# Ledger of designs, part 23: VH-VL binders against Uncharacterized protein B0228.1

Target 1, 207 residues: Uncharacterized protein B0228.1, of Caenorhabditis elegans (q09220)
Amino acid sequence: AVVTPSIENHKMENASVTISKVPISHRPRGFTAGSDSKKLAVQRFKLLISDFLSDAQLSKSIDVAAVGMHKGKSMDDILDDVYTRLRRTLSTKQISELAKAQKGLVEDLDEKSAKLVKARVKRMIVYSFDPAAEQIHKYATRPSMAFALIAETINERFVGSVKDLIRDVLTPKEYDIFRKHYHPHIFKLDNIGNNTEAVRTTTHETF
Below, E stands for the ipSAE of ESMFold2; O stands for the ipSAE of OpenDDE; V2 stands for 0.75 times the mean of E and O plus 0.25 times the DockQ between their complexes.

## First folded at step 11 (VH-VL; framework fv_masavibart)

Design D4 (from A1 with heavy chain V50F W104E, light chain N33K Y96R; at its last look DockQ between E and O 0.02; V2 from the best seeds 0.00; counts 0 for: pae E 17.4 > 2, off the site)
Fold by OpenDDE, look of step 11:
Structure D4 (fold): chain C 207 residues (1-207), chain A 121 residues (1-121), chain B 110 residues (1-110)
Amino acid sequence: as target 1 above (207 residues)
Amino acid sequence: QVQLVESGGGVVQPGRSLRLSCAASGFTFSKYWMYWVRQAPGKGLEWVAFIRYDGSNKYYADSVKGRFTISRDNSKNTLYLQMNSLRTEDTAVYYCARGSTYYESGAFDIWGQGTLVTVSS
Amino acid sequence: QSALTQPASVSGSPGQSITISCTGTSSDVGGYKYVSWYQQHPGKAPKLMIYEVSKRPSGVSNRFSGSKSGNTASLTISGLQSEDEADYYCSSYTERSTLVFGGGTKLTVL
């Protein structure tokens, strides 16, 4: 009787990482409303999250997100809308790179595990941005105001927390494999070190 | 009195290294973004690098990226610029300058007297 | 990094008003409110005259004012004095989180 050791799937208890609600307090200082705020959001996204997408692609994605948030659409639906739009505008090179990353992920884990990893990552992103989306819905009187609030949300502290959360919900093996195929070109998964460029703060003491 | 004093300039050969220092006094150094700006003889101003008040973020001009390193020691009220792989085009007066607190405004209100760096064969 | 565009030189008589332009793109001057102006006398370090397009530091004369329209920032000096003869530089933020200076403008007081 070969006693197959029941690998007790230790359900990693979802340590409710209380993602401290980053207070969206004010518009970024020194930037104009609308287009300038959107540019800032694009810049911060590229710096902190991913430089895989072009500025034009990001700009349009932010438009979709801003409108969705303003209307009170769920983050899950917003991400799906953004993804649907991006699929239509991706270059051949971008498609190839994504396909390569996906293939690598599947080869190293398997199809089922790869799907679960991606789902968990998406869930953490949704979870993290939901509070911000609610605030934007509440306080933005028009979609253009959402750009500044999105830009404020995308900061080193917040993004770092999201990255940490992603790390925590994946096993070390899953994370290493995910990082192997997606970092840094598709996703910047490492925290910004002391020697790297960072997004400017908005809190200022006058001269 | 609020003051910045640069030091460490001199004549060096191409490919060599040099380290500049900027001593700050008269203000809470650890609260301010700090900058390096250079000016070639008879030319305009060129931004080189700037660093966050706590040293956590650094930015560089493309012309010096990968060769120069900005750093600071808040306990000593000193800003540094490590310059490696120096080129003739790096010849300039190097100024340290004080930016704003916490928020990087792209403006700097206090300047040192500058230190001359000459790169020549 | 390409410099912002300034006129090489401007001139005016004592008591007149002159304007120095600084032209960039939507990725620098046009996109952000972080435009500064510096005055530099020969053999001296630059002095901040205007920051954030139109703000004046303490100790700077109210004869100096700044504005922006589109991709062009402007420094206006009213009541021109002989002491205003100097080089003037504009600067701006960029989308790359860097700074860029203009080429400089030599102001001559006639």
Scores: ipSAE 0.016, ipTM 0.548, lowest interface PAE 9.7, mean pLDDT 84
Fold by ESMFold2, look of step 11:
Structure D4 (fold): chain C 207 residues (1-207), chain A 121 residues (1-121), chain B 110 residues (1-110)
Amino acid sequence: as target 1 above (207 residues)
Amino acid sequence: QVQLVESGGGVVQPGRSLRLSCAASGFTFSKYWMYWVRQAPGKGLEWVAFIRYDGSNKYYADSVKGRFTISRDNSKNTLYLQMNSLRTEDTAVYYCARGSTYYESGAFDIWGQGTLVTVSS
Amino acid sequence: QSALTQPASVSGSPGQSITISCTGTSSDVGGYKYVSWYQQHPGKAPKLMIYEVSKRPSGVSNRFSGSKSGNTASLTISGLQSEDEADYYCSSYTERSTLVFGGGTKLTVL
């Protein structure tokens, strides 16, 4: 059994107090002690979510997301803004791989079902990140202060929960087809603990 | 067709209070960030406050923080500004305004006609 | 407390292109902040002309355009018309999650 994390009940203060407790290193650079929080967010994204994008593409995407979250934009609008900026930086190879994945999804489903599958995946990302975006909006006084909070949100438990939700909102057929064309190259759909294990099936039934 | 109508302005002495109201019609009020902006006679525009579409976050100019309270009642399609401890420098036309997008972008596409607040002895 | 600097007035003849500047700092106009522009005729409420630096609302003429470079935003009006005679205000979002307006620019046509 895993003990679930909880909010520290002894000290419940607003986000400004939490941020004021961060500076213990007296370092002249950055907003947090001993780290570049944006670099950490990039590293965690590549580990847990996707190696498809370059460090530069991810760094820009995080900038766009941090501004949107600080401004209180909906996660739907934030994702649209990120995509709008990101698409202009994609290489010919990246564009080709996205087109190949989309073509495969359409061939194995149909065009309307493929659109619905992608919409459901986006919906789960939005649903999962909305609470974090709200907290960043409430507590980060500047967009640049949001990087540490974004990096903290991109962790193994949280990302694993998003992957589980994506599996839950698709039928087994839809999930297998989506996984076939997008995993692992475009999206890492397995959790870290099980990313190297094959899908197990049993051919023997018990009555 | 989309309309904002302010009310509650008037002449008051320094130190008194007023409550401004802004009635919204012709759009889904609960989906929009709302703003108060003021303009002193013969002067430029000054932002006063804004509030998130669900009322969960409120923001104020330094000149009014602690004295003014922005609020909204989405069931009545009404925005409010409670102005306490009024000063002569608060004399202005007060406009309510609707955010130009569903997110907070710092832009206001629909404005009311304004209501005059005069603070004098 | 206005942090944004606009020229007090500008003038131009019908048909000309005119640019109104709005200069701030790295903590408002110069950063990743949005800039908006408003037109105000005497006795009227302001009208939004440009938002998010360069976007036009529906119903605003394409004669109006916006841009930003460094700490300065610009509103450009091409094909100047007599109806463009008004006060123009820029606005930006500050580092402290607040909004600020420029002092305003009176545009005179002719």
Scores: ipSAE 0.000, ipTM 0.438, lowest interface PAE 17.4, mean pLDDT 79
ESMFold2 (binder alone), look of step 11: mean pLDDT 92; pTM 0.938

Design D5 (from A1 with heavy chain N57E W104Q, light chain N33K L99W; at its last fold request DockQ between E and O 0.05; V2 from the best seeds 0.00; counts 0 for: pae E 15.9 > 2, off the site)
Fold by ESMFold2, look of step 11:
Structure D5 (fold): chain C 207 residues (1-207), chain A 121 residues (1-121), chain B 110 residues (1-110)
Amino acid sequence: as target 1 above (207 residues)
Amino acid sequence: QVQLVESGGGVVQPGRSLRLSCAASGFTFSKYWMYWVRQAPGKGLEWVAVIRYDGSEKYYADSVKGRFTISRDNSKNTLYLQMNSLRTEDTAVYYCARGSTYYQSGAFDIWGQGTLVTVSS
Amino acid sequence: QSALTQPASVSGSPGQSITISCTGTSSDVGGYKYVSWYQQHPGKAPKLMIYEVSKRPSGVSNRFSGSKSGNTASLTISGLQSEDEADYYCSSYTEYSTWVFGGGTKLTVL
């Protein structure tokens, strides 16, 4: 006979979960001299998401983020600014794919849990990027310097750490369902767990 | 009546290959993640591999990566484990198990009776 | 893959309660990770007793309960009976999208 799991799910409170810090102690110095910093930042951002957004959409989003980081805005406010500007440019196909993913998430969890999952994912992105945004604010003397600092910050090691944090803040069921509906076409959630070697170094574009 | 029946076990020499089969009945096979779990004589359980219900994703224990391949044929309701480059430490009873849910994090709710693989000179 | 730590054996008298521990790390047992428990009698296949930390499948006695605190999961068996004498394994779904088992605990009913 088929055993059906009980529906009475007492989810653990988010505040009880220990979250590791993302390291930002050393600035990479190995990328090719004379690179277009904005083009590099666009390419590095694709390590976090798929080709779901166009290069133009990413470029504009990075413009908004760079200004906000230079001004010292919180990462929450920066993401809200980016989203406000971006949503007006989404195609019918992009809107349909986001709606499909949301519908699937709600069907497999429930409306309340789906909302909490998305909030926790956003919280981990904010948590991961806030220290980097503060460093960019401190060291970028001009808004244009923020592009280079963004590109240096967003490498495979940093992205891997962000993905690990997202996984750690969700139950296995929540993570699997979120991944089912958002990966790989909206949000890259590579399953690093089946790779015995953590990504040690990446995006040293030199030689 | 939900049932899993393993076959294909036997005695082989180190370095040789063996293919295990698991015949499923009494449930919609194509809706479940399927697993191989092994148990060496007198020892504990060890997870070996998992395959997604449509065959599109496969994951392996580090001890078998690169040597074992899990596969399924949903038209025949059959799960497979291809075991290459066998070693004496692969000697175990191999169980076929069903995941309890449509997502990969489910528990192992249905088990076969196992098939013995002995790797010896 | 890392094995989860269980005591090699535990014992109890009929009618008593016992607890079997399963200790891992934040990568496998801690946080929001799921833990399941299996009972295995000699020469038999394992049977699922607890899933998702604390849930019981249909047909499993309410004498079996599960819990978790920090990096340690626990299986508690109350009202011990001779039929409970078996090996018990914990298992967790890790952050590496793999399953690991504990080393197993032999329960003896005295």
Scores: ipSAE 0.005, ipTM 0.515, lowest interface PAE 11.8, mean pLDDT 79
Fold by OpenDDE, fold request of step 24:
Structure D5 (fold): chain C 207 residues (1-207), chain A 121 residues (1-121), chain B 110 residues (1-110)
Amino acid sequence: as target 1 above (207 residues)
Amino acid sequence: QVQLVESGGGVVQPGRSLRLSCAASGFTFSKYWMYWVRQAPGKGLEWVAVIRYDGSEKYYADSVKGRFTISRDNSKNTLYLQMNSLRTEDTAVYYCARGSTYYQSGAFDIWGQGTLVTVSS
Amino acid sequence: QSALTQPASVSGSPGQSITISCTGTSSDVGGYKYVSWYQQHPGKAPKLMIYEVSKRPSGVSNRFSGSKSGNTASLTISGLQSEDEADYYCSSYTEYSTWVFGGGTKLTVL
């Protein structure tokens, strides 16, 4: 009886380093009226992310984003669309404030480094909203549903995670400089509850 | 199976051009940052270039900047390295590598077997 | 870009633990969590052993561990085995959105 050794096909499990996408576990509860959902999204955005834009500007930006997501556009393209639209509606004061922040960033980092920092920040935002965009594209049959999903996505936990990612892709120095020029009005980097930003005094030993 | 296969290596004279290719299989190529890394004979690893999944961002080592161009064709699952104005110092095994992260330049989790480029007079 | 600083060589006996250091600056190793370690056997492509300072890919032995303090990352290999004899390279992301490698460390198992 020739015992044919059963070649156990060790299925090399493709160890996909599943970077644990924070499971957006929240099944959309009761779809509030599309208008109410959009208002909620605006309020949460202002509270958690940035109060730099007016309610009207944010409302229109959310419209653009919702439509883009519903159509399955990339988040990069969506952000660019939003930015393009916003540029046309910014007040003189807003333009001045952005210019000042940009100038400060460039003065402290230089032009090349400033550009790179902004690119990294943008990437983290894109990455963070991709799951929501995919869900909207897949499940949102009406614009009102998209607004609800956006509003649900913009919560303290989510925004906290985005801020953490931003911190991860910046050196302490870059982060401090970015914070200096953009926080809190243009971009809220501090978590609402954690006033204890221990000033990690990075003793830059200037060798 | 996830695999990267480099091709296009060979012997060239200084000042000439060469184009390397890396064929990707077994994964969604269009979702990953891709890299070129080289290793001169008997020397250490040297990072050469990176390209974002959509090709919108490219970065180069100073040693190759202005001479090398990284590109990709996602429809063909292929990464490229156009090398111009080759120098003797460019002699190396060139590896194609996949980034481990989607959102940022991550570690190089998958490597090809490499292709040898020899620049000699 | 200046290469990260590694010892040229380290040695240990089977069953021992060894540590390989990788020293950079606040613009690379000290600035980011994107520090990785690679093992390379002669005539082979590098293999990822550690990523993001201390994370292990699937299939990598738990004998390999990574840490970082200040501008220095460390790879520790516990319970040395003959198959661990290889070249080891650290790598880090940089403030210029580039990558830099260490000079490499030759590990000899005595």
Scores: ipSAE 0.864, ipTM 0.941, lowest interface PAE 0.6, mean pLDDT 90
ESMFold2 (binder alone), look of step 11: mean pLDDT 91; pTM 0.940
OpenDDE, look of step 11: ipSAE 0.006; ipTM 0.576
ESMFold2, fold request of step 24: ipSAE 0.000, 0.000, 0.000; ipTM 0.452, 0.439, 0.448
ESMFold2 (binder alone), fold request of step 24: mean pLDDT 92, 92, 92; pTM 0.944, 0.940, 0.943
OpenDDE, fold request of step 24: ipSAE 0.780, 0.841; ipTM 0.900, 0.932

Design D6 (from A1 with heavy chain N57D, light chain N33K E95Y Y96E; at its last look DockQ between E and O 0.17; V2 from the best seeds 0.00; counts 0 for: pae E 13.3 > 2, off the site)
Fold by OpenDDE, look of step 11:
Structure D6 (fold): chain C 207 residues (1-207), chain A 121 residues (1-121), chain B 110 residues (1-110)
Amino acid sequence: as target 1 above (207 residues)
Amino acid sequence: QVQLVESGGGVVQPGRSLRLSCAASGFTFSKYWMYWVRQAPGKGLEWVAVIRYDGSDKYYADSVKGRFTISRDNSKNTLYLQMNSLRTEDTAVYYCARGSTYYWSGAFDIWGQGTLVTVSS
Amino acid sequence: QSALTQPASVSGSPGQSITISCTGTSSDVGGYKYVSWYQQHPGKAPKLMIYEVSKRPSGVSNRFSGSKSGNTASLTISGLQSEDEADYYCSSYTYESTLVFGGGTKLTVL
């Protein structure tokens, strides 16, 4: 009786990067005034994600996001709304920089691949923020609470996990090219303190 | 049960073409990167090709580039390897292997039993 | 594509710990976390033992561990058993999004 080892269907659980629902355990007791939470969110965003946008632009974007989340809009829709609004307020310099990055991405990958990379990145962002959006929708009774929750969500651990996810969803080549054109000016893709990740040297050092 | 079953192997003459198939079952095929790996008799493993879960991207080993085409039909849960201009050095057991879901892990955890391709005059 | 460099063979006695090295370049092992190890018994398909340098799939014995230093990845097998006698292959992705295998290491349990 050849005991065919029952390859137990170990559900390779989709390493759904269970982005461990950071148990928002701490009921933020001290709901700082909604304005302070929003400012904090802006600051954290600039520090951890991107300083490409002005404070005013970010503030407004957070407003749109908070309202969207409160209303239970999908993160995809929220991002689109934010993007639509930002397009109207971007400076010529910002527009040029984005255009340059896009052009570079397309030149290095091709139009189709560039589009796919951007889509994948967006998906990872959406995926990562969805739980937060759901929480805000469920529990935020006031806009100030939404801002606080957004600010809490935008932390080093969370943002780091998102960055890692983006890295992992792309091929090494895709990521390096994306990073080349978008980091750090548009997106801060490197984790704070992980300087040790060997710069994926594009150089075929023929040792 | 998660399973991969290769088919289409056989004996062919140099310059001929052969198409391999890999039938997947027991998992959501459309979520996984899929690989072809071959092993010549008494030799090591050689990566042949990989295809993204949605088929949007493909990569090939230099040894087969321009001759082999990897493809997939997610509706049929089937992976394919079209092999053209076969050479004697293409003689190997060809394995179908399941990679990771969505993310790029560079690893594959499920293997078929392989199908033997023999290219001989 | 140049294969990763592995020793052709290693041997150990039951209960011992052995290490198999896999040396690449900064464009593969040295640059990326996508290092995997496979075990292959004669006449069988390979089995994934380690992925992403040090992660172990479910069902793989904790006797198997992986590490990396510079351009060299290592598979360590502790408490060597007769059943561990097999060929072991390392793999890594490259910057070009290609996969490379090592030449394989034959492990003999004495």
Scores: ipSAE 0.501, ipTM 0.796, lowest interface PAE 1.4, mean pLDDT 86
Fold by ESMFold2, look of step 11:
Structure D6 (fold): chain C 207 residues (1-207), chain A 121 residues (1-121), chain B 110 residues (1-110)
Amino acid sequence: as target 1 above (207 residues)
Amino acid sequence: QVQLVESGGGVVQPGRSLRLSCAASGFTFSKYWMYWVRQAPGKGLEWVAVIRYDGSDKYYADSVKGRFTISRDNSKNTLYLQMNSLRTEDTAVYYCARGSTYYWSGAFDIWGQGTLVTVSS
Amino acid sequence: QSALTQPASVSGSPGQSITISCTGTSSDVGGYKYVSWYQQHPGKAPKLMIYEVSKRPSGVSNRFSGSKSGNTASLTISGLQSEDEADYYCSSYTYESTLVFGGGTKLTVL
């Protein structure tokens, strides 16, 4: 009869729901394959992941990703394609900000560790998006249908799970240093719930 | 039934060594960061050490760094603390505690009963 | 070793609300760092009451709430009961990836 509180069930519930095929098996209400779905994917990306890139840069990146997923390219190759195209569109200010973050990461770690940290982050992104990419390849008859599936994948639960995985594959020192140089100006590493939970508890203490 | 049980405490002389064990049951041990936390008699809690779920990373409080070694055997669901060059200020109840699947949480939701280590001459 | 400051003791009457503070620095409690709170009755292991600043584990009464402002975290206990009489500890990790506890607060229910 002893009730034991457990964090295990709390985190596994979040991870399993996010990793599950829920975004793949359901189309969001009001979604239309095409421009509305791509606009939603851009909006969700900027809200949950990063507003470092412009809408145009994100829209083109999503186009490249959707075509690659539809053609069945690996997520590794898709990310390489996206980076190659994005690199050509970055402003000098964006390039400078990325260089500053990379330099800071290398200075606080070493070159080998900084490279490994970025590789591990990329690996978690690949791992997390592979199921959606496979679904798009198998079932999307046009690249534009991929936009809806991409937008469905980019949700609070899924993105939070990816952020948790990134934290899990880095040491506390590596994570703190990566966060110091990339958050929030390049990547948003806090879950929205962190700040909302604290504010909600303080603001809603009444019963 | 999620449980942690420490063992290996006792009375030892300064400069000697002692190894503590913590047996885990009722959960997937290899998913969790594991911690040692100690409490000197009549004093507060002090973090001692932490080990990553796969054993690849270990961190120590300054007061024990170089003297204590945390380790785990995931095949036996057991956490260890090797305590060398013991000092009288190491006298405490030693708890093992389960963290979360990631370090940054800092939440210890499952604790053992503790095992007493007394270092006296 | 400990960088977190708590009052040594607090007291309150049954039914009152009390708040226990936990003050650190920008390298631990401040910023984005998580804070946890533990309750410990004499002779017992600590029990997690609050994690990630304000989250409550299953089985912990909603009379317990947590918050953070600047470099200070707070545990608030409403509707004090005799069973709340215990020692309370806050915990956070430092920027340098070490964990710290507060010195502890003895809560007496009058």
Scores: ipSAE 0.006, ipTM 0.478, lowest interface PAE 13.3, mean pLDDT 80
ESMFold2 (binder alone), look of step 11: mean pLDDT 89; pTM 0.927

